# Ledger of designs, part 6: miniprotein binders against CRAL-TRIO domain-containing protein C365.01

Target 1, 355 residues: CRAL-TRIO domain-containing protein C365.01, of Schizosaccharomyces pombe (q9uuc2)
Amino acid sequence: MADIPADRKKIVQEGWSRLFSDIEQPSYIQKFPSQESLYVSFFEQCAFDDFDLTLLRFLKARKFVVTDSSDMLANAIVWRQQANLRSIMVRGENGLNQNFVKASMYFIWGQDKKGRAIVFLNLHNFIPPKNTKDMEELKALILYAMENARLFLDSEQNAAKGVLGLVDLTYFSRKNIDLDFARVFAETFQNYYPEILGQALIVGSGFRMALFEGVWSIGKYFLDPEVRSKVTFCKPAQVSGYVDSKYIPLSMHGQFDETKLYERAPPETAGIGKPENYEELDKEYVDAAKEFIRLTREWIYAAGKPQEAEIEEKRKAFKYECKKLWRKGVALRPPNIYQRLGLIDANGHVDWSKA

## First folded at step 12 (miniprotein)

Design j2 (from j0 with Y77F A94E)
Fold by OpenDDE base, fold request of step 14:
Structure j2 (fold): chain B 355 residues (1-355), chain A 100 residues (1-100)
Amino acid sequence: as target 1 above (355 residues)
Amino acid sequence: SEELKEEIDKLREEVEKLKEEAKKRGLTPETILELILKLFELLWKLYRILKETGDPELLKEIIELMREIGKLLEELFKLLEGDPEARELLKEAEELLKRS
């Protein structure tokens, strides 16, 4: 497990102290169906890849202002429940709008030259929502995508920070432009999945690039300055600086045939998890969440005391067990496309040798 | 349509006026914010026209104008980056843009 940088230990402790105070407030608890659902949501939000690394992502996104970071994380925990994210994930890909799934607007495959997972964003396959129902289905698809993308952010398997977004403008057109959707996407991404993006490459030329740049004149302001700073515009010939030719799309004169990924993907099978399995797992999540809070408070109290090293090691070991416990939830779900393609195993570990 | 072209021409004239105002020395943060908000309004109007137009030449004109406004906005935002009071105003402006 990646250790907390020594210079960040204190601010992580302050962040946890504030968060625990916030989530124990009656006004916060009332936002959930039960206190147990709060702890489940907290566990699912934070336990993977690591509790402290999760908090550090929120801290970075709020420039290490503890109050802002805690409030942002508390809001994300509530949002996961309100957005029915658990239900989306349990239903799997087959529970989504199949036209939007089959459009292949996004997928993850391979690693960039920095070891970051590549998120291919095929805007030319984007089907603008025609109504509120379509918008809700697109939101559900985004949530499913982003939550599956977390599996590629395991610090033990990928030491690189975040993903590479590869936006292909080769076939981009006016029909693919929707700023209402772009706003929803941006808000969802930045508020609930902070620091997931390492870099985004907008790849195109000529009129299609100009078209995107025109819309970007508005859309850029949907992103916070930090996320915006991670966006780079480049030509197809410049992609080789970031990505190996085997992962450069054919549209960009590379070797990667995106169509073959979807064609070879086996159909989604039903998840093995029964309602009783999720109920039992939720009890384990609640107990683990409470124990993590207890151990973290003990760790904070032990600062500068002889027992600090012992409690720190105990807490580290417990966080690792929580990560395994979080993976049990993945194993109950219907297999995502990456599992079906063998890029992710049944336990949710990435096998980059399959890419 | 001729109507869309006339609308684009009016929007272009408004952009040119705002561009000349933006060249003035000693702009207050409040004035810069007002310019930003007006430019955002113009961008949203252009976006609506962009969604409706089937004319490739009009589409090019819209894109060019949007890019021009985008550059002007970047310049105006840079003028505000140095002022702490302006940062809150900028944040508010960005939030207003998101709600438009």
Scores: ipSAE 0.727, ipTM 0.892, lowest interface PAE 0.6, mean pLDDT 91
Fold by OpenDDE base, fold request of step 14:
Structure j2 (fold): chain B 355 residues (1-355), chain A 100 residues (1-100)
Amino acid sequence: as target 1 above (355 residues)
Amino acid sequence: SEELKEEIDKLREEVEKLKEEAKKRGLTPETILELILKLFELLWKLYRILKETGDPELLKEIIELMREIGKLLEELFKLLEGDPEARELLKEAEELLKRS
């Protein structure tokens, strides 16, 4: 179980207290089709990999300003409903634009030298959207990607914080540049998936690097300063300092053949979850969300009291059960590419020995 | 096209003027913000031209000019980092850039 750092306990308590007050406001509840839907969205947003670690990501993204952090998290909980994220995840990869899926603009494979999952970003495969429909399909793909990326953020499986973004500029060209899409990507990433990036490596040289740097002169300002600070520019020869040769792309003179990953992936099967299974699971999510709120309020009230240790252990155990309950939702969905490749099991555990 | 080259040359002249203004001593936060906003406008113009140009040499010139503006922006932003009021101005500038 991920322990809250002792120096952060108070601010986590303040953050939860503020968030609970915000989500209980009638004006906030009215943004959802029901109060139950609010609790489902809250549970899906926060319960994985851990409630407190989720809040800490939002706190860090807002420089530990409790009001800003709680508002940001409350907005993310609403956004999950507005974006129909549940529907996107239930439809699976087969519900997305197959041309964009097959373009292989991004995927996760292997770990860097710090143990972080590697997110490969192949900008050369990006085709800019020509219309609003294409933009919405790309948004759906990004959401599907980002929500699946959460599976690699299990603090029990990986002690390293966040992912390594590996941007390959080897084949990058003018046709791959779209700042409108870049803005949408940046806003989606920073507002709803804070602190999942550990570091981004922009890898290139010569004209292609210069081209990216030219566009970066604008695009860098779409990113929050905290996210921007995690971006590093490097040459292909410097990637070996961050990543083992087995995971360095062939384009960067490594050993990793990215094309074989998609060729070997079994087709996506239908999800096993029926409407009744999701309804039952949503009831469990509502009950668990309410109990987490109750236990957290009891924990806050017990601060400095004899019962603090007991309620802290009870709350810790409950958060772990909530993590397992969240994974039941993954098991109902169509298997993602990582599950199909055996990198993630049916319960959403990562097996790095398969990479 | 000759028209695109002429447009790039005009944009380069505007960048050089702004660069000389940025070298002045005693720039106020407001003046720095004005320079930043003008430079953002130039970057967006260059980006539009970059998206339309098929000429490799023009593309190089655009990229070089965008990088030059980018460096100048970084210098101007550093001048604002020490002032709390400047931080709000920076946020406003970044929001304006996102809307352009």
Scores: ipSAE 0.727, ipTM 0.893, lowest interface PAE 0.6, mean pLDDT 91
Fold by ESMFold2, fold request of step 14:
Order: structure tokens, then C-alpha cells, then sequence
Structure j2 (fold): chain B 355 residues (1-355), chain A 100 residues (1-100)
């Protein structure tokens, strides 16, 4: 576990103090089926890598305005429960619309030259939703993808703070465009997964790029200005400056063919988690959430006092245990494609030597 | 397709009118917001035609006009960004476009 940047310690303390006050309000608690489900959702939202880095993502997304940042995180904790993310992840890939899965709309593989995981967003395979049912099933796919992407954001495995999104426009056409869906994606991404994107490359030229830019003239306004600034338009020849040829798609004269990875991936097997295992896990999540809150309040009270350093080391050790506990939940679920391909090991850690 | 061409020509005329208004000196922040909203509405109309047309030449015209409007919108937003007194209108413009 890394230390909090020295210039960010005070605002992290303020952010947690405000959040803890908010979640104690009866009006907030009543949004959940139980207080226990509140703590489970809090743990699942925040513990996957580092509780404090999660808060920092929300702080950055709201320009370090504590009240706005704390409200945003509090809303994400409620949303996670209401979206029933646990059920999506427990059902796994087999529980998703198989036409959407087979279309290969996205894939995560390899690292860019800055050490960021590469997310291939295959817009040319996108199937626009035809009705409300399609939209709901596509939303479930997005949530499944974003939750699995969190495994690639391990701050202890690399210094990178986000992912590189790569959009290959070579075969992009009008049939792949749906601005109603684009709005849903943008809202989900920005409100609930802030600061996961390090950079997005929109790669193309000629008519394909012109088409994308035309539609981008609308779609960019679904995004906050800060997110827009992470989008880079470039030509295929420029991609080698960001990504080794090993991970550049064949369409851009690279070596990467994700269809070969799909062909060799074993089929999804059932998760090992039984209802009792999830009930026990939830009790562990509740206990860990309460202990994190207790330790963090001690840390805030100790600010500027001799005891602060000792409490910081205790918190650091506990956050690492929480990171492992979150991955215990991952191990109960049906293994995702990256686990089945051996990129993610049994402990939920990425082995980049396998990419 | 000829009906779509006529629609595109009318929308281009409207864009040219708004472009001329945007060139005027001393625009108030409120007028800039009004121009932004009108241009964004035109973008949505062009997008709907873009999804309908099967004619490659019309598609190219639509794309070029959408990109032109997009650049004009960026210029208008920069005018609001450069005016400290327009801070609330800038925030309002961003929210209105996001929800539309």
C-alpha cells in the first residue's frame, strides 16, 4: 500500500469526515434495504485497490471541492446497491446477452508505453439497442465490463493511474452509431467510475474519422470538460508512439489479433460461491467497512499529533487486508475471460507476462 | 433523397445565419448561450438525417456541416470561458447540452 501524497492528506481526511457524516443520516440510510447493505456497497465501491485512492478519484472529479466530491461518492454507493451490481457479477458472462458478448464490443489486454492497461473499444462491432430491453441488457454488459476493469487498476502493480482506451475507426460506420446509448455510457462512466480513464485514442483517417468527428460534435457534450481533454484524435501511423506493435491491431499494421484470444479462451465455468459463501462474505465486508471507518476517524482525530504516524501504518495494513478481502469476492464469482486466459491469477492479480 | 437534400440546404442556410450573428461584436453572454442552443438543436436535426440517408454524397455534406457547427460551438464556449461574469451561464450551457 502506498502513502497518501503529502499534499493530499488533509483533503482526504476532510472528504472521509464529510462522507461518514452523510452516511449516518437517517435519510441516507433509508435508501438501502438495510444498514448492512449500505456497508457492503461502501466496501465494494471503495476497497478494490485503496480506499483513499477511490476517494481521491471522486475528489479530482469534482475539482477537490469536498462537499461535491463526498456527495458524488455517496450517490455512487447508493447507485451500486440500486443497480444490483452483485447480481450481474454473480451471474457472470453467461448471464449477459450472448449476441452482445459474441460481438466483441470491448476487450482489455496488454499495457501501453506508460504502463496503463489497454481497453480496446471496438465501436465497429457495436450493436445499437432496438428497444428498452436491449438497452437494459447493454447496460448490464457495460457494468460487467467496468467492474472487471477495476482488477486492472491495482496501484501496487504499476504507477499508472488509469487505462488507455483505444478506438479503431478502420471499419467504423453509421450502423455503429447511437447517441442515446452514448449518453447512457457517458453518464455511467463519469458518475460512478470517475478518473478510470487516463487517455482515449480515437484512431482513424479520411471518411471514417470525419464521420466520427461529426457525431463527436454532439457526443462530446455528454462528457465533462475534464474527460473531454483526455480524448486524442490520431492517425494509425501515430499509434506506435503510445502502444507497442504487439498490442496495435492488425488493421493498423500491428500484431494484435484479439480473435485468436477469444478462440483459445476456455468456456466460462460456474462460480464456486454458494449463497452461504456470499452471506459470510457480506458479514466480512460489513465488519471491514466498520473497522475502516473507526480507524479513519482515529486518524482524523490524530491529525497533527504524535500518534498520527502509528495510526497511518495501522490503516495502511488494514487497507491491504481489505484489498485482499475484496478479491475473495472475485474468487467466488464465475471467472471472467481474463482469468480464463490466465492474465488474472487466482488471487485476482494481473500477470502482465501473460499478455 | 431530394427531400433530404432540400432539408439539408435549409439547415445550411440557418447555420449561415447563426454564423453571421456570431461574428457580431459585443455579444452578450445571454446571446452567446442562445446561439449555442440553436446550433446544438441543428446538430441533432442533422444527426437524425445522418441516420436516415443512404446517399453517400448527402452523408458527406451532413458530416461536413456537423463538423462546421461543432467548431462554431467550441468558439462560442471559449467566449463564455473567457468572461468571468459569464461563469453561471457557462455552467448552465454545459448542463443544458449534457441533458439534451
Amino acid sequence: as target 1 above (355 residues)
Amino acid sequence: SEELKEEIDKLREEVEKLKEEAKKRGLTPETILELILKLFELLWKLYRILKETGDPELLKEIIELMREIGKLLEELFKLLEGDPEARELLKEAEELLKRS
Scores: ipSAE 0.862, ipTM 0.954, lowest interface PAE 0.5, mean pLDDT 91
Fold by ESMFold2, look of step 12:
Structure j2 (fold): chain B 355 residues (1-355), chain A 100 residues (1-100)
Amino acid sequence: as target 1 above (355 residues)
Amino acid sequence: SEELKEEIDKLREEVEKLKEEAKKRGLTPETILELILKLFELLWKLYRILKETGDPELLKEIIELMREIGKLLEELFKLLEGDPEARELLKEAEELLKRS
């Protein structure tokens, strides 16, 4: 379990204090079907790795301005309920538009030289939405992808704190460009999944790169400056400095053939979770969320007092139990493609020896 | 096709005019913001033509002009970043472009 940097302890305490005050307001609670659903959404948003690291991601995204950061997190908790993310994940890959799934617009496999999971962003396979229905179905695909990507952000397995996005421009063309969708993607990514990206490599040359740079002159402003700064443009020959040849695509004269993994993947099977299992899980999530709030208020009160160290150790142990509890929910869902390929086990833990 | 080429030529003339204004010494932060917004509007017009044209030569011209405007926008933002009194205008510019 990664620890909060020592110089960030106070601002994390302030952030939680403000968030807890905000989520107890009647006007905030009324945004949810019940107070229990608020706690479930809070738990699902924050507990996937470590509650404090989640808050820290929102703090970083808002330049450590506590008010802005806690508001952003509070909004993400509401959004998670309103977007019905649980239903998307429970229905699994078979519940998505199969034309979008078959297009293979993204894939996650292997690690870069810094130990970051590699996300292959296959823009050349992107199918622009033609209407409102297409847009909604594409959003569901994106949410499914980003929720599963959280499994690769386990701080104990991903010491570099993020993913490497790899964009191959070799086959990129005008047909793959839709700035209206790019805005939707950027807003979703930045507002609800802050600090996932460690670096993005835009790989290409010649006319393909010029085309990308042309539309990038607009699209870059959809991104916060901090996110924009993580984008690196390079030529195919330079990719070997970031990624071992095993994970460099064939188009760049590497050895990585994504299609062989799709062919090897067993078909998706139904999840093992029944409605009563999710009802029981939600009760556990509510109880854990309430206990986290209680322990965190004790921690804030104990700052600079003799009992602080004991409360910090108890709180640290509890956060780790919450991480395991969150992954109990993963085990109930239809297995994602990475689980079916053996890269991720039933409880959502990545085994990089399988990549 | 000929209509799109004429539109591109008109937009190129507008870009050259704005480039000369952007290189002027003594520009105020408010004038820099106005130039940013005008140039970004031109980028969106070029993007719409990029989506319509099937002509490879027009596509090449559009892309090069968009890249030119993109570099000019970067320079204008750098001027706002270098002026401590323009911090609020810089934030406003970034928000306006994000929401456009």
Scores: ipSAE 0.842, ipTM 0.943, lowest interface PAE 0.5, mean pLDDT 90

Design j2 (from j0 with Y77F A94E)
Fold by OpenDDE base, look of step 12:
Structure j2 (fold): chain B 355 residues (1-355), chain A 100 residues (1-100)
Amino acid sequence: as target 1 above (355 residues)
Amino acid sequence: SEELKEEIDKLREEVEKLKEEAKKRGLTPETILELILKLFELLWKLYRILKETGDPELLKEIIELMREIGKLLEELFKLLEGDPEARELLKEAEELLKRS
């Protein structure tokens, strides 16, 4: 497991102390159907791949202001429950609008030259929602996609921080522009999935780039300054500096035929998890969440004491077991496209040789 | 199409007026914020026209004007960043822009 940087230990401790105080407030607990559902949401938010690394993402996103970071994380925990994220994940891809799934607006494939997973954003396949129902279906697709993207952020498998977003403007047109949707996308991404993005490349030229830049003059302000700083505009010929030709789309004069990715994917099978399996797992999540809180409090109180090293090791070992327990939840779900393609195994190991 | 063209011409004139105001010496942080808000309103109007227009030439003009306003906004934001007292106004401006 990745160790907490020594210079960040104190801030992590302060962050946890504040969060634990906030989630124990009656006013916060009342936002959930039960206190157990709160701990489940907390566990699902934080346990993959490491509790402290998760907190560090939120800390970084709020410039290491403990109060802002804690509030952001507390809001994300509530949001997971309110958005019915569990239900979306349990239904799988087959539970989503199949027209939107088939549009292939968003998928992960390959690694960039820094070892980051590449997230392809095909805006040219985006059809603006015409009604509230379509908007909700698009939101569900985004949540499904973003939650699956977490699987590529395993710190033991990927030392590189975050993903490379690759936005292809080759076929981008006015028909693909929707700032209302862009706002929803930006807010969802930055508020609930902090520090997932390592870099975004906006790839285009000529009129299509100019069109995007015109809309970007507004849309850039939907992004937090830190996220905005990760956005780079480039020409198709410059993509080879970031990505191997194997993973550069055909539209950008690369070798990657993205259309074949979905064609070769086996159909989604039903998840193996039954309601009783999720109930049992949720009990384990509640117990593990409570134990993590206990161990973390013990760790904070042991600061500068002889017992500190022993508690740190015990807490480290427990976080690793929590990572495994989190993966049990993934194993109950319908297999995502990456699992179906053999890119991710049942243990959550990513085999990039399959890409 | 003619009505949209007239509207774009009016918006262009408004942008030029705002550019001249932005070039005036002695802009206060408050005045800069007002200009930012006005320019953002113009951008949203242009965006609406962009969504509705079927004329490719008009579309090019809209895009160019949006890019010009975008550059002007960046310059105005930079002016605010240089003033420590304007930090709160910058945050407020960014929040207002996110919610607009």
Scores: ipSAE 0.724, ipTM 0.884, lowest interface PAE 0.6, mean pLDDT 91
Fold by ESMFold2, fold request of step 14:
Structure j2 (fold): chain B 355 residues (1-355), chain A 100 residues (1-100)
Amino acid sequence: as target 1 above (355 residues)
Amino acid sequence: SEELKEEIDKLREEVEKLKEEAKKRGLTPETILELILKLFELLWKLYRILKETGDPELLKEIIELMREIGKLLEELFKLLEGDPEARELLKEAEELLKRS
């Protein structure tokens, strides 16, 4: 089981202690429809992975400054509720703008040579928003994509941590460029989904690369320097050093044709979750969040004492059960394309033998 | 089209003036921040022209100039990063560009 490094135990304890104090403040609770919805949002934000490793992502994103890190996580918990992510995921792919869905702006499939899930960022298919309605519908698609990407980020299955973003500039043109949307995407990505990106490959040459570099001269400043440093520019011939030919797009003389996967995918069916199923799930999420907090406070107060090891064992087992409970929620929703293709199995785990 | 070409030529001249000014004035952290902001404003102006032009030759000119300005910005940020007394100004520059 993946777990935090021993030298990070104390700062994780401090981070949780600070977070628990903050989320118990009346001014914080008032940001939610109820205290129960706060606990649901907390659980949904954190339990896709080991809770401590989720916190560690926020700690890393804020250079291990505890107050900044805990504030960032607390803000993400509020944001999840305010963005109404549950409703987006419950409506599923059929609830999104179908012109944007059919454009195939992104796809997740296969692993790079370091074992990271590959996210094909199909910028050449991007349709700039023409108005506020388009912008809202694009945001919903991005949130749907990001939430599904979290299924590929469980630390037990992703030892290399993060994803490889692959941007193929072969067909990229200025019609695909909208820096206002790029700012929205960058803010969403780096504020609410820390440590998703392991590396981004910008692949191209000649005029296509020059065009991208031109607008990158502005867009790079929407990103924090650490995120910016994960971007690598390379020529098509160099991609084989990062990605096996099986997952290199046809345009770069690889074998990967994502259209065959779209053609093979069964259509989305309705989710099996009814309102009463989500009511029961929410009660389970609330109870699990409260128990995690209780066990974690015991862990913090036992630090350096003989009983610490026993509490750590109990916490480890409980965090594992929380990951299963989180995936119970995934199973209630309309199945995403990766579930329908069999890449994500019935338990919500990635089966790489299918890619 | 000819008006857009004139605008690009004026922006190119402005870039060259800023480069020459930087060589003459010397570079304090405050002067570096001022140059960063002016160059970034020019990038946004070029971006708007890039979105409007249908002329392939103008597009090439815009891209080349944007890449040149981008390189200049990188060098100016390196100067701030290398000055331990400019740490607060570096944070200010990053935030101002992020919001622009």
Scores: ipSAE 0.853, ipTM 0.948, lowest interface PAE 0.5, mean pLDDT 91

